# Designs tried in a protein design chat: VHH binders against L-malyl-CoA/beta-methylmalyl-CoA lyase (citE1). Part 10

Target 1, 346 residues: L-malyl-CoA/beta-methylmalyl-CoA lyase (citE1), of Haloarcula marismortui (q5v463)
Amino acid sequence: MTRLCRTFQTAPAAIPNDNSAKFLVSGLTSKGFQAPDWLVPDIEDGTAPSMKDEAVDNIIEHIPDHADDFAGDILPRVEWAYDDANARERGIEQVTRLAEAVGEELDGFVFPKVGRLDDVRDAAGVIADAERDAGLPEGTLEMAIILETAPGRSDLREICQYATDSRLSGLVFGPVDYTAELGGRTLDGERPRWDGLLEALSNETSAADIVAIGGPFDQLFHERAGVTYYNAEGYADQVAYEATIGIDGSWSLHPKQTEQANRIHMPTVEEMERDLHKIESFNEAKREGTGAVVVDGQMVDEATYKNFANTVKTVRAIDETHPAQTEAYYDDDLLARARDVELIFG
Key: E = the ipSAE of ESMFold2; O = the ipSAE of ESMFold2 at other seeds; V2 = 0.75 times the mean of E and O plus 0.25 times the DockQ between their complexes.

## First folded at step 1 (VHH)

Design s08 (framework vhh_7sr4_2; at its last look DockQ between E and O 0.01; V2 from the best seeds 0.00; counts 0 for: pae E 20.3 > 2, placed apart)
Fold by ESMFold2-Fast, scan of step 1:
Structure s08 (fold): chain B 346 residues (1-346), chain A 121 residues (1-121)
Amino acid sequence: as target 1 above (346 residues)
Amino acid sequence: EVKLVESGGGLVQPGGSLRLSCAASGFTFSNYYMGWYRQTPGKQRDLVADITTGGSTKYGDSVKGRFTISRDNTKNTVYLQMNSLKPEDTAVYYCAKPRYGLGSDYLYDYWGQGTQVTVSS
């Protein structure tokens, strides 16, 4: 993985409560598998219109106290929309204030409701202007965008091509706004299936070597016999499907979802044992002067080797950021092998 | 092939004005910061001005208030409006593109051929 993002956790930066920063601070101080790879303090849809200024103030107040202890990346979601000039003006102000006050502690920004490529370029320009005006090192703040509009979907390939030499590092799917944009309907309980879009997202982001993140699963809880339970099965099904088609990470709305997605996006113990054995066997054969290797009846060549190497690279990326997670998930011997193995190809 | 072509240089009297233009081709112009540098014989190149993708500008201390950098993404052109010119502004002026669109390290690695600006009576 070029960049680690198993989880994209939005947390409202202000709520109408005695402690308006409660969820922001909870995200920043999260532990173990509940610690997201990307924490997204939310000024946009997760925060009420009357609370937007307080959301910015809360980010400025609390990020400096926690950024050094938070292992993941911090990217606030600002206001934006390709078709709403007022939202764009508020977003520009939010980026400008945040870059000036806490830009040294932030890793980037998330822009929602982007339009075609030119709108994405405009958003990148807002960050560039804010960096310069704040006296920050230029080009250090990254950008992720939410793919949730018809114009954005139309320019998906062009946007990902732009990402190859820009601050754009990730694309996140927003199914709720996208369905609304298209005039999509739920008929007799049938929800829209975005299989073709998700495959296209996986393809274009992989071609550009940037992060793809799936959409949120908003059915957080369900009731049985008058008792509310966390919907673990529904979220696990979605995350597993995303991983199956090559999407790098999942949107989480709650620490329990973050915990599940972090685990599901890690190679399993079985995958690690299998792929490490094949890499180690190939490496030994190469040291003995053999060019072609058959391991457990399978021919291992450069192409298949690179596939096994991806498992090791993913584990190493997780281990570098969250060593407590890898140590809790893998046996000591297996983790040591993943840390130490030589990767000849990839 | 990245190509930057400067125009608008020439001889001008002290206190006069010139407008430099740089026509860019071979890359997606709107993705990149653009800059102007100048060089006098025997000295290193100095930053005159640069402009981000969003239009935010930065100037060298000696030209602040006198020069204005601007860009037109529809024409793939960056401009330098030079007012209140002084003899010390005499130099070859170079249009420049950074290695990356972001300009994070100001590593400008693509240069035009340069255009001579001479300020004398």
Scores: ipSAE 0.107, ipTM 0.613, lowest interface PAE 5.5, mean pLDDT 88
Fold by ESMFold2, look of step 2:
Structure s08 (fold): chain B 346 residues (1-346), chain A 121 residues (1-121)
Amino acid sequence: as target 1 above (346 residues)
Amino acid sequence: EVKLVESGGGLVQPGGSLRLSCAASGFTFSNYYMGWYRQTPGKQRDLVADITTGGSTKYGDSVKGRFTISRDNTKNTVYLQMNSLKPEDTAVYYCAKPRYGLGSDYLYDYWGQGTQVTVSS
């Protein structure tokens, strides 16, 4: 299956503020291009240790009020670590409480700091137990994991193979914890890109037909002459690179990042017009009985057709979840053609 | 069939030591957390200690520094070394396995028969 996740936005589920749910509610009420495909209420690193119970309470209180109006998926990040039983115990309690109270409104859970395959299976078991105890059908709640440990990276292939017949639907890269566990260093202020890991992640998740999501970009703002500015170019560079190597989505720490990543992951008007024209021309030639066509100097065969079809499939996935975004971004004629064109090879 | 068999309980004087063992069968032992719980009559079972597949440990506050949980995956056995025993440690001690690889009071569904530990002068 093709699952939409241009943006994986974490939002602290509790902060030290009179309105401790401020960022959670902001995510739940996001509109337009600021709406992430996956909202991740964050109990784990985004919420202080003394506030994690309040974070769970906030999710339980606010999800029912907003979930019907939120078009994307909602997957809280719970506590977990392959090498810390206390973190796992707290995570089990968090999954259990959330599934019982709001499991019908949630789409799944995100588990950080997973270890080898057996730890991933253990995390999936926590969800399965919580579903059963809450009276939810098996498989109602999906799982995503954060690949940020040496043991997790070591088992990447095995973990993705497990995903083909399980609730595991996405893998997210966590570069900070990964670098620290490997004993890596930040040299001259530049963080490692981990190109080899990202390429392997793209490959193995594609083989399993699950989502791959890049790591966070925490240089949100820069300062110049006493004025703070959003770092748009830095984030765009990372998102573009991730898209180039086939990573499906980008981690967002802020609504400005979500808006930017959502747009970067949309086909441009020019790209969609180009690919639709080639598909339509091929389809017309097949109806007229010719076996192959040259369109704009390119021979169109089954393999090249599938590339054009991917553009249409991407737009359709966005349109199904966020019709307001596609309707605002593409003119009515172009969008209607994308919705209606027959994909002979798909 | 999941089986958990505790042994090593008995009568001991305050300040003494005991070592409990739990022989496990009927499942892939190395894939699961294992735990020790104890129960005084009329009370719920309380966590004493648990241990992850990788050997990380957690302890109840009243036993920290006195008890040590360990496992031997080649023998499918989990152990509880109990030192500096006190009268309040008197209880039936249970070995526990979660339904899926993780442990908590709510998620532990398989229990042994229990072994009595009595600390009395």
Scores: ipSAE 0.000, ipTM 0.113, lowest interface PAE 20.3, mean pLDDT 86
Fold by ESMFold2 at other seeds, look of step 2:
Structure s08 (fold): chain B 346 residues (1-346), chain A 121 residues (1-121)
Amino acid sequence: as target 1 above (346 residues)
Amino acid sequence: EVKLVESGGGLVQPGGSLRLSCAASGFTFSNYYMGWYRQTPGKQRDLVADITTGGSTKYGDSVKGRFTISRDNTKNTVYLQMNSLKPEDTAVYYCAKPRYGLGSDYLYDYWGQGTQVTVSS
């Protein structure tokens, strides 16, 4: 089981507006299923080049007012690029300043455009230095990276091995920059899906017990008969596919996407009832000395049990972070069973 | 890759008119909001106008009633008609596209190279 991140929502930390913190504050005050598990105040691509300093100012100003009430994690995306020393210098300053001013309220940082393992180690070192300078306990601030460069992809296994003994908690796929770096083409308006990368990402992050997060879906609208509609189906299809292959979370660009992804990543009442029944029946049979049992016509052994256990672990993670969501969605009895059942395997 | 190419800037007397054009390529133009911003030296970029995919428009307070934004999805072009020009309209004008199709009025992060508009007697 990995840490909870059904949704990775980027929100520009500054925009050219009289209220430049508008979207940052909207994310911090999000409610219900529009509340992301990870809010990512975006200093990088979501903030105009002339407004990076204001983005940092906005985070410092607004995080303390909302962090205690925001149930998820808050991880700003700073500037970084493995091949751009100026971007790295700006990112170092951003991490340093944010850790000093609001490090007690933040959960970590997101680094875009990382290169090989050594570049990832350098980014982790920036956080470690900032923690020391700010007087924060070692390990207070976690790290996520965006896998969107050829060197990063080449070192994916090594980066995930490093994560097993480091602050690195998640890898996020960045398909736009990845496609561009490889010289990929858009045909018929469609970017490659990169199935091989997604499989490898799911595999290597699972081996390291860290989160894997799919890339953004930027076809936000579609048009039919001259009318423009939000492209709900396109996003839902991508999120569902990613969940099927073991990607833990989804990148969201908008509260509507956050709500869709949060719900898709949540086990249904039907799924939870089914899987709890299988677990409870197996546990009863196991206490009576059998190693495998037949439940509802299906042989349940350790391997199949772990699949059912994952449903319960997912619900427990959501419940710990967002008890209002689980309490509204599941019956009191069903939720109590999910909270209490013994997970013999996994 | 996203390309935004502005044209139509120049030198004009107060009270005159100019029409700016922005030719867009490298993305599905009809799916994105488009905007015009301007910048004088040493200041932040100011919103001039933006236009949604459905044709709804918004204007900065200082240009409302004098400037008109429009788009032609068949030509992948956004326009800014600038009437009754004043010396304070002197600026570099930038065409802008959001990285994400949904965004607020100011969530633009792809910019053209800019076109100079100078209003001087």
Scores: ipSAE 0.000, ipTM 0.198, lowest interface PAE 15.5, mean pLDDT 85
ESMFold2 (binder alone), look of step 2: mean pLDDT 84; pTM 0.846

## First folded at step 4 (VHH)

Design a01 (from p10 with Y57S M107T; framework vhh_7pa5_2)
Fold by ESMFold2-Fast, scan of step 4:
Order: C-alpha cells, then sequence, then structure tokens
Structure a01 (fold): chain B 346 residues (1-346), chain A 125 residues (1-125)
C-alpha cells in the first residue's frame, strides 16, 4: 500500500458538456506540481445524478489510455451511504464494472458516507467480491473512506484499528456532509471549526499507520473591486494547519490547489538541510560507540533520530513517485544526500 | 518558478497607441486562458480583457471594447494588449494574469491565480 498522499484531487468523471470527460482527462494528463498523488475520478457528489452511468463509461474509456503515464494512484469515488440501500446498490455495480474493465490500472476505490465499522467491512467486502469476479489477486485494490457521518465519527478508533490488517489505507474528512448530518449551520458565511475532529483523525490514523486527508476548501475564488481572484492564501492556510497537526495530505478541487498542497506537504530545503545534518552526525557518532550526540546544542538520541528520519522518508516517497518534483524543488547535492543517507532506525 | 513579466508601458498623449507584452515562464502557457487587469489611481482592480488558451475567443470590458485588442503567441509564450485611442481614464498599472477554469457542484467557475508585477500606462497631454 502506498503511504504517499499529499493531494487527494477529486475530478468529476462526467460533466454536462459535449466533452463530458474533460476534467477526468485533465487530471490524468496533469504534469509537474499539478499532478496529484491520488487522482479520484468522481462518480458520487461531484457528478450530476443523470450523468453517473456516463461517469463510469468515461473512466473505463480513458483510464487505459493514460494510467501508464500517470505517476500517482487512481481511486474512483463510487456511490455509497450507510443509510441508503439504493446508493449502496449503485456503488456495488460501479465497483464491479470498474474492477472488471480497468481493475489492473486502478489502485483502489473511495467510499463516501460510511457508517460504523460494520459498514466499512461491507464496503471492503464489495471490493473483495469484485476482485474475485474480475480475476484480480485478492488484496490488489485498496480502499479509502470519507469520514463524514456521525456513526463513522463514533467508530473512528475502531475503523482505524481495522485498517491495520485490511485493505483500508486512508481516511478523508468530509466536512460538508458531516456538518449537515449534525444539523450544523453556516451563520453569516462562517465555517465550522473542526480542529478537534482533525486532531482525533490525525491521532487515530497515525496509530494505525494509514493516510489522513483533510477536507475540501471550496472557497476557490474571492472578489476584490469586481475582479475574481483565486483564493491562494485561504487554501495555503488550511493546508499548513493540516500539515502542522500531522494530517498527511489535503483534498484538492483544482490543479492550482494540487500544486499548492504538493509543495506545502514537502519538507522545505531548510528542514531537509537541518534534519540530514542531524542524521549524518548521529550516524557518525553511532559508529564510534555512543547512542547520544549533541548537534547544534540539541541532544540527538535514537528516539529523536526517528523524527528527523521522517523528513527523509517523506522526500524518498515523493522522489519515488514524482522525481521531477523533487529535482525541481531541492538542490542536486541535497537530494543526493537524502537518497543515499543510511537510516539506522528507519 | 512561475513568472509573468509585463512590458511596453509608458507615457502617451490622448488618442495615442501603446502595445503591452507579457512574457510567461515556468508553466505551459498554451494551456491557460490569459487576462489583462488594470488598477487606476484611487480605484480597485478592473478586468480589461481575456483570451482563450488557443486564441480563438476573446472578451473585453465595455470601457475598452473597440479600442483594445488582446492577442497571444503560444510559440513565444507571450500575451499582448494593443491599446488604441487611449484616454486619460486608461491611466493605470496594467497586470498580466493567468486565468483558470474549474468545475465544482455542477458549476463551471473562472479565476485568476498568477499576476505579474505590472506595467504603468499614463495618458496625459
Amino acid sequence: as target 1 above (346 residues)
Amino acid sequence: QVQLVESGGGMVQPGGSLRLSCAASGFTFSSYEMSWVRRAPGKGPEWVSTISSSGGSTSYADSVKGRFTISRDNAKNTLYLQMNSLKPEDTALYYCARGFKTYYSGTLRYGMDVWGQGTQVTVSS
């Protein structure tokens, strides 16, 4: 299972336009920092009810043409809901069709509106059944779920414990459906604060060693004196907060958001230089037979070493998937050191 | 690094002409809709003109329609604004801006996400 998900980009798999696959194909052909780690062709909320069959058809048509050239992972968001049998039936059909037609090119599926742990197990069973029916090896397709219901929030710990020995590889926060479920209100345009939920999500996913992804930032534009501007500052503030509390990645609704989140979730040049220096110094001291060393006034032992090693591991994961991004962001010498350094406790 | 660099501004008399250029780098210029936006002294930003990624469609603010022409050269990664019949009211700092399109909740939306530093146009006798 891949652990790299700085960006979770939903792209409607069909739109009411002559070229209904336009945004799907744009996502699949994205380059540089605009290439998401996880591309999520969206059959669910991003696609109009009348277009959902066309969305499945578009995924089947276009994925084979582009999957080999797309460096990230591809996980369609199918229909699902813990409390809607019709949505569940449509989701089962979507997973079955997609696994049969393009399962070799897909990396997994995203299930929205999950309930308690048993509902998550049901969703995992749908993927398992589809793998068997399609002749794919069991465990080939992973699952991510959207945490956006009261029962799902109630079972957060149980769901993450289940993830440690299952196909469940990521949890994504869905604030809009979650707010609606709780009967929350948007007073005077004010958005609810979910700091406590996001910290809990970070904690439980970290304990389970799976990916945590923040919610979408849908204030894509703001206006000043009659001119429409991309809201770069608002999105950057949200992504920076997510990174600060240990959320691994961010939901993106647009290539420009993907570009920002990919950069913000990368260790900075300063962080890389700092942490590599500490690792290299500790490695040298370890060869001399001591488990503790002082670097720049800080005591570095085996426990603190792992913190610096996380920086290198993150860069290596990005480099493995998107070498063009690491090469553009880091100096050649700095990147070579990150690639070559021995991680004694990593 | 994504950059937009404007040039061609200056001082002209009313009725004169000026051609602005914008050199784009660090992104695939031919894939983006491009716009000109201006900010006059004491006023907020005003959208002036937009051109599609292929150059096949253009749009203009009412205040400049018939006098200004937006164009682009995708081979040279350059955006242009030909300004004719200039008026004192056209005095402003002119910005080159990168436009983009997105689709969310069934709605096609447009925005501007990258600006240059601007080039000053002064129309005075």
Scores: ipSAE 0.005, ipTM 0.349, lowest interface PAE 9.9, mean pLDDT 86

Design a04 (from a01 with K101T T102I T107K; framework vhh_7pa5_2; at its last look DockQ between E and O 0.58; V2 from the best seeds 0.00; counts 0 for: pae E 2.02 > 2)
Fold by ESMFold2 at other seeds, look of step 5:
Structure a04 (fold): chain B 346 residues (1-346), chain A 125 residues (1-125)
Amino acid sequence: as target 1 above (346 residues)
Amino acid sequence: QVQLVESGGGMVQPGGSLRLSCAASGFTFSSYEMSWVRRAPGKGPEWVSTISSSGGSTSYADSVKGRFTISRDNAKNTLYLQMNSLKPEDTALYYCARGFTIYYSGKLRYGMDVWGQGTQVTVSS
């Protein structure tokens, strides 16, 4: 089963405002292309230190009001740090409270600042304990982690191997904390992109069949003619780069970023036409007794067919979760073909 | 197509009043924070006022506080600026702008992504 996560949208679960849940509710009520695949109510860095308890209270209050209408997955980011026992203790309490109060409406949790594999196992154990205490079936709540520490990077392969048969379903890159821990610097306004880490992340998560998610884009605005404008092009460039190197999804700080990332991570109309044609042609030839055929100058056999099927599976996953998005993006006939075509291999 | 169309500008004597309107179309108006920005002759743009998506929270530049009132009617997709006690320094092209707020790194940050074409306000004798 393909895990859908084009977008990982963090939303502060509490802010210093008369409506402290403003951004949480905005995420829960998002529509169209602004609806993320993963909504991450953020207790951790997205919520001020003095407001962590209010953040948990807001999630408990608002999730039941909106979860039935929210199509994506909901995974709060709790406090955690491999090297801070107090942060871990607060995270355990947060998972425990949330699983008990709203665990039936949640899909999992996100753990920041994980260390080596044993720390990741500890975090998974926190979820397992909370499931049991809340009376939830084993494996109900999934886990994602943020790869943003030197020990975590050092154990990347081991962590991904652990993920192949566990609740760990996604790894997210955290460039700001990672850079700080390694002693990296911002020179001439250019921050490291960490291309080597991103390549390794794409490779190891693909080997484990879990999702890789890029880090936040925090150059949010630029100034033109004396006013502050949204930096749409900068975010689009980062998302496009992530997609080209095999990163499955992108971190979003706001519905506007979510809309851009959702679209960029869609299979294009051209890709879908191409791959559907190859699948349909192969299926027809297979029914006539041929095991491999040449379509548009390419030999299509079982191995290459699976690549074309991935396009259709991706569109079907988006369509099942967000039919308004696929219906807006693809014409009716193309979408019907994607929905109906038989995937003989895949 | 997102459109913002300002109206209500004109000439007025010092001490007078004007009410600006901004008609919004092509987006869900009630989901967005809205602002007024002005550009005086020979000057760069100056932020004037911002109103939250619900209308429950407003803010103003010090230069207009107490004299200008921003408001919105989400049922009519319209933003307003009531301008009282006008001064010659208020002479400017007034723009309606769509924006939004992001909370990141412990701060609320506001940015704009769509502008109207403006309505001229001239305060002279």
Scores: ipSAE 0.509, ipTM 0.724, lowest interface PAE 1.7, mean pLDDT 90
Fold by ESMFold2, look of step 5:
Structure a04 (fold): chain B 346 residues (1-346), chain A 125 residues (1-125)
Amino acid sequence: as target 1 above (346 residues)
Amino acid sequence: QVQLVESGGGMVQPGGSLRLSCAASGFTFSSYEMSWVRRAPGKGPEWVSTISSSGGSTSYADSVKGRFTISRDNAKNTLYLQMNSLKPEDTALYYCARGFTIYYSGKLRYGMDVWGQGTQVTVSS
């Protein structure tokens, strides 16, 4: 069963404002389709260099107030870089402080700018040390990394293989830093798509049964005749493409983007009806002693059954975490079937 | 569904007044900044005014400052534009719009994400 992460919402943990935790608290108190599966309090690029300590303080102050009511996972993004010892030192301190103060309320950490597998192992070791020092059970805190360096891309397969038996549960694409590291540029205003990376990411994370997440969408607004308006269609197009190639989730910069991505990553009503029908038909045939059956011109056997079962498992995971979303999205009858159908094979 | 419906437009003489209303539904109105935008015949859209979610902060285009007043009633989910001392150049289709703010690259960026159908204001003799 694939871990649930339709949305990876970064929220700056401190901004220059009388209420510096404004966007952090907004994320922690989100409701409905604006509630992300992963909330990422952002100490790294989302917080100014002069405010990093305040960002950590804000997370420590506000997480306990809201964690019980927040349905998704909370994974702060700390400072890190494979080629910058000072960034790594600051990240170690941030993980250590956060694990000690609020580690029971957090689900893990996000490490940016990782290098080759050895650097990823080092980052995982930082979490393991922090768990031990904070008295947390081993494996309490998961890890996600941002794949945004040339060395990281070179070791993608090895990193995903390592993830199979470790705390590493997700890989996130960072296109801005990746493009910069490769010396890439935009000609005629066209941004690189990096389709080859995204396809490899989908493949290798699927092989390791971990989460793949696309990069942020930064063409946030159009300006037309002096009026600025939100580029909803541009974000929706990127999320739809990511879903089409098997990327599990999308990066969100705001609850509005989270709402779009959450909805696009839902199994459609048609998809759910189709897959439930095939599961129900196979289950009936199995009770009558048939090991495989043809449904609507397609062979359903144990191997293909698992694909249909994954649709139901995905909806069940969303339903358990965010029942308001599934109840709003699916008819009562269809949702009841998804909740109740027996999944003979995982 | 999120909807914004404008009303209160009409024909007035120069120097007259109108009050526009915008009924909002399908979202938590009190959590959003709101704006008025207008489009004159043969011209592109022009920002008119913005009001904060609480109503405590307002801003206006220079062309309407001192003549127009934006306000909101969060209990009624309604945005208003009081238009006084109207001029022929105020003739336009007036739209209500919902604000959307993202903090990215060290800055708050504001844009509008939902629009109403518009209500026509015509200022002529």
Scores: ipSAE 0.475, ipTM 0.729, lowest interface PAE 2.0, mean pLDDT 90
Fold by ESMFold2-Fast, scan of step 4:
Order: structure tokens, then C-alpha cells, then sequence
Structure a04 (fold): chain B 346 residues (1-346), chain A 125 residues (1-125)
């Protein structure tokens, strides 16, 4: 994957509180491992119907104050639904207002509840129209969509194929709305896993070279002996599973979850040491004209080399966006080697 | 390495006062909500008070409201609990806790992730 998105953090753009923008500002000002790769100011499910206008106003007010210091990408989640004309109309107004007022600071928009490919094309057209009306260069604003409807799932391959030559850069799984749309049930606290869908999502997004992001983990806290504790282990388990099946990033509801997901989605010190050693040994053997290249008892060819190179490329992408994170996680010598090593294949 | 160290506990007579302190290290103290939680002998833990990251908002359990005051000094990375008009029922091990609030599904939800070792408060004649 070419685009960095270890974390997709939704932040309600307005809440019923004296400081309605407090979570938006928190998301924009988080530092270190709590800084998300993608911040998603949320107008849709994270904001009450009566507060949608205030959410838009808060985004317009606060993003310019923080965008230059925010290393990641900013993509507001607007209202939308393939089967709700009123939601579509509100979403068009939200995109139009935001592109006009703060489009230069934004990186794109997130559209929820998308239908088949034609609905995705319609959403892309809304962004294109807003760019034109705001005087922004064509293709300035990207699009991510939430895969959370039966027609969207049906057209998954077609949507990802469309992404290869369009503004569509990411697909995000929405398990709650997807389960509801299918009439699925949560029995005895057992939540549907959607393993087959997640594998399909990973496959189709990888084929299109766009970002795949898992669904939110809403078991945020658990109670033990009368005290409410943060459920760090449950979230870590979900993020680790997502990483094992090739999902690029995780949905986060708070900087605390963002901190965990950012760490879990980066190569470990052990992986870096192993893969750098293999690359360096291969490079040296090739320069010396050695016939067979065998490193630590393993034959290294172009295909296996590219696998080791992916580890280095991932670290370099993180380092370019968040150097404080790489400097905190890797020792100076290891990080310097990752920055300087020549990648012959990859 | 995140660490919370409580101090200021002791024995006091009913109607007396104590001031608890919690020294925080290993994290950006000013970015977190902080709480006091107590555990009386033979009972489960009871939430006492919470203060926002800036100190601008405070909340209290009904059992201590009007008698206890939570405060913080972000420059010193220290949390305080001023306890006045102490009662025998306030006898407990008092813990400093780090926490945070998430807004999800229309509700503010609060929970804690780090605790100190506690400081003993005994109110007896």
C-alpha cells in the first residue's frame, strides 16, 4: 500500500457540551503516537441531527488553526446514504460548504452508507463539483467510503477497480450498519465477526492499491469489581487480527485507541532487524558478484527481497509523516539503517 | 513508564481534614482527565471525583459533594483532593487514577487505564 493510514480516527465535530468542538480539537492537537494518520471530523453518526450545522461551523472554525501543525490527513465524514435522498441533499450541502471554506486545508471526504458503483460515482461527482465551485485544482480532494450496505458489498470488486483511476483512495468497514442492513443479530453478546468480508476487503483493496480500514471497536471500557477500566487488550486483539489479514489500518474512536493501533501497525524492532539484515546481506553479496545469494540459510530472490523491502518502505512512510514516532520506537542505529539502505528491488 | 504516587493519608478524627496529593510521571499530565477512587475494607471500589484535563470541570460522588474538592496543578504534574468534614464512612484506601472520556452512540463514556498504589485514610475517634 502506497498511502499511510494505520489509524482512521473519527472525532465528533459537535457534541452537546459547553465546548461542542472539544473532541475535534483534541483530534487535531494530539501528539506522538496519539496523532492519527487520518483524522475524520464526524458530521454523520457521531453528531446529533440538531447539531449538524454546528458541526460544519466547528470544522470551518478550528481546522485552519491546526491544519499546518497536523501531520496526517483530514477527511470529514459527511451525511450520505444510497437510499435516502434527504441525507444525500444534506451531504451535498456539507461538502459544498466545507470545500468553499476550508478545502485548501482538507485532504478529502468520507461518505457513509454507499450503494453500488454508480452511487460511489455520484459521491465522487459531488466532490468534483465542489472543487470546481471553490476554485480548487481538479483532483485536490480524495474520497474514502464506508462499506456498510448490501449493494456496496455486492459491488466491492467493481468499486475497487474504479478506485485505480479515480479520487477513491480508501474503503472502511462499518460492521454495525452492515449487520443492521442484513438483519443480523447479536446473540448472547456474541457479535458477528465478518471474517469472510474482511478477507474480501483486504484482497480487493490490495489489488487496487488503496487503503483498507477495519471497523470500530466499541467495547471501550469494561467493569471489574465496580470500577470501569479501558479495554486495551480487546482493542489490541482486534487491531492485531486486522494486521494479520492485510488490512492497512484500524478505526479509532479516541487518541488512546489511536496510540495502540499506530504502534501495532508498524514493524516491530525484531522485524526491522531481521529484514534489514537480509536486504543488506543481499546487496553486499550482489555487489561482490557472488553466484548464489543465500542469507541465514534462505535463498533470496527478487520476490523474497520485495517482501523484506515492504518492511523498510512502511517504516519510511511513517518516518516521513511522523518522525517523532519512529525516533521513539526504534533505536538511532536501526532507524538510520532503514533510512539509508538501498532498495535494489521494490 | 507511567507512574502515579499518592501521599497525604493518615489517621484523623471525625470532622477533621486531610489533603491528598498524587504525583504523576511518564505521560503528558495536562492531556488527561484524573480521578480519585477509594476502596473501603470489605467493599468494592467507589468513584469519588474527576477533574478535566484543564481543571475547568469537576464532578463528585453524592457521598462527598460539598465536603471534598478536587484540583490539579499541571505545571507540577500533581493532582489533589482536599477532604473536609471527614466521617468514619470515608475510611478507605484512596487511589489516584488516570482516565479519559469518549463520546460514542450519543453518550459521554468515562473510564480509567492507570492507577496508583493508594494512600490509607482512617477516620476514627
Amino acid sequence: as target 1 above (346 residues)
Amino acid sequence: QVQLVESGGGMVQPGGSLRLSCAASGFTFSSYEMSWVRRAPGKGPEWVSTISSSGGSTSYADSVKGRFTISRDNAKNTLYLQMNSLKPEDTALYYCARGFTIYYSGKLRYGMDVWGQGTQVTVSS
Scores: ipSAE 0.565, ipTM 0.770, lowest interface PAE 1.7, mean pLDDT 90
ESMFold2 (binder alone), look of step 5: mean pLDDT 82; pTM 0.808

Design a05 (from a01 with K101E T102L T107K; framework vhh_7pa5_2)
Fold by ESMFold2-Fast, scan of step 4:
Structure a05 (fold): chain B 346 residues (1-346), chain A 125 residues (1-125)
Amino acid sequence: as target 1 above (346 residues)
Amino acid sequence: QVQLVESGGGMVQPGGSLRLSCAASGFTFSSYEMSWVRRAPGKGPEWVSTISSSGGSTSYADSVKGRFTISRDNAKNTLYLQMNSLKPEDTALYYCARGFELYYSGKLRYGMDVWGQGTQVTVSS
């Protein structure tokens, strides 16, 4: 059972501004398709060392005011690194403070720069200790990790196998830190695509039934004659590619990117109509005693049925979390069919 | 569905004033930063001014500081640009633009995603 995560939106928990919580509050209060599935208040790389205490304070202050109205999940990204004891110590303190103050409103934590499986287990233990100290029921806070180190990549399979019976619910790709870890070079402004890593990530997370999230899109804006334009087309292309290879969701740096990724990761009206028709036709044929049927020139059998069922499952997950989004996008009849259809192989 | 419609342009003599308006529809206006951008004859686009979603923060190009004032009315979904002490160099097509800020890699970044058709301002004798 994979959790809904079309969008993993990091929001700096403190910035050098008169309103340091500006982006945190924006993420918590975004509506419609701009509401992320996972909001990630960011203490780590997005926050200056001098502002990390303010970042924690802002999370404690603002999350209680908005959590009841926020439909998605909230998972702060704390400090961590497999090879930095000082970062680990700060991360432990951050998890402890946040679990004690707002743990009932949080859904989990995100740990960056993880090492091998034992380091992931250590991070899970930090959350378990914080739950116990805060008096929260054990297992209520989940964990996502960022895959961005050579040791973490080496243990990818082992980490995903561990996830099947643990609090680990998602893996997120961190291309910038991963490239730096490997000593990768930027030549003529080009960056590596990591297609092989993304395929491996998709494979291992799918085998473990947990969430896979792609990396942040680094070409946010393009300039023409001194004016900066949002690069909507480039982000859409990356998100579509991620969806094509089985990545569940996309990293977003802003509600505007969240709007695009939420839309692209949900089935279109045409896809929904097509796949529902195939499911309904197969269900009828199955009741009449046949194991295969041809619908609109395509063979539908048990093996292909599961692909169409995935469309319905995705819509149902979105509908459960964001009924306003599904009701705005699908016709009443089409949505009712998606809610009510029997999935005999799913 | 998302639409920005500029108005208030025209011809003025040097030293004159104009007030530009931009009517926004099809989105939650109060959630977005808004900007004015101009394109002078024979030149590329030039950013003029930006206002935060709440109206609490404003910024201006050096060429217009002290002369132009950006403001907004979130209840009316309208953006304004009050232009005083107009100069011939201010002659341009003025665009209302919707934009947003993000903080990434230690810096505030700003970009625009929706534009109006523009309103012409001509400063001449």
Scores: ipSAE 0.468, ipTM 0.718, lowest interface PAE 2.1, mean pLDDT 89

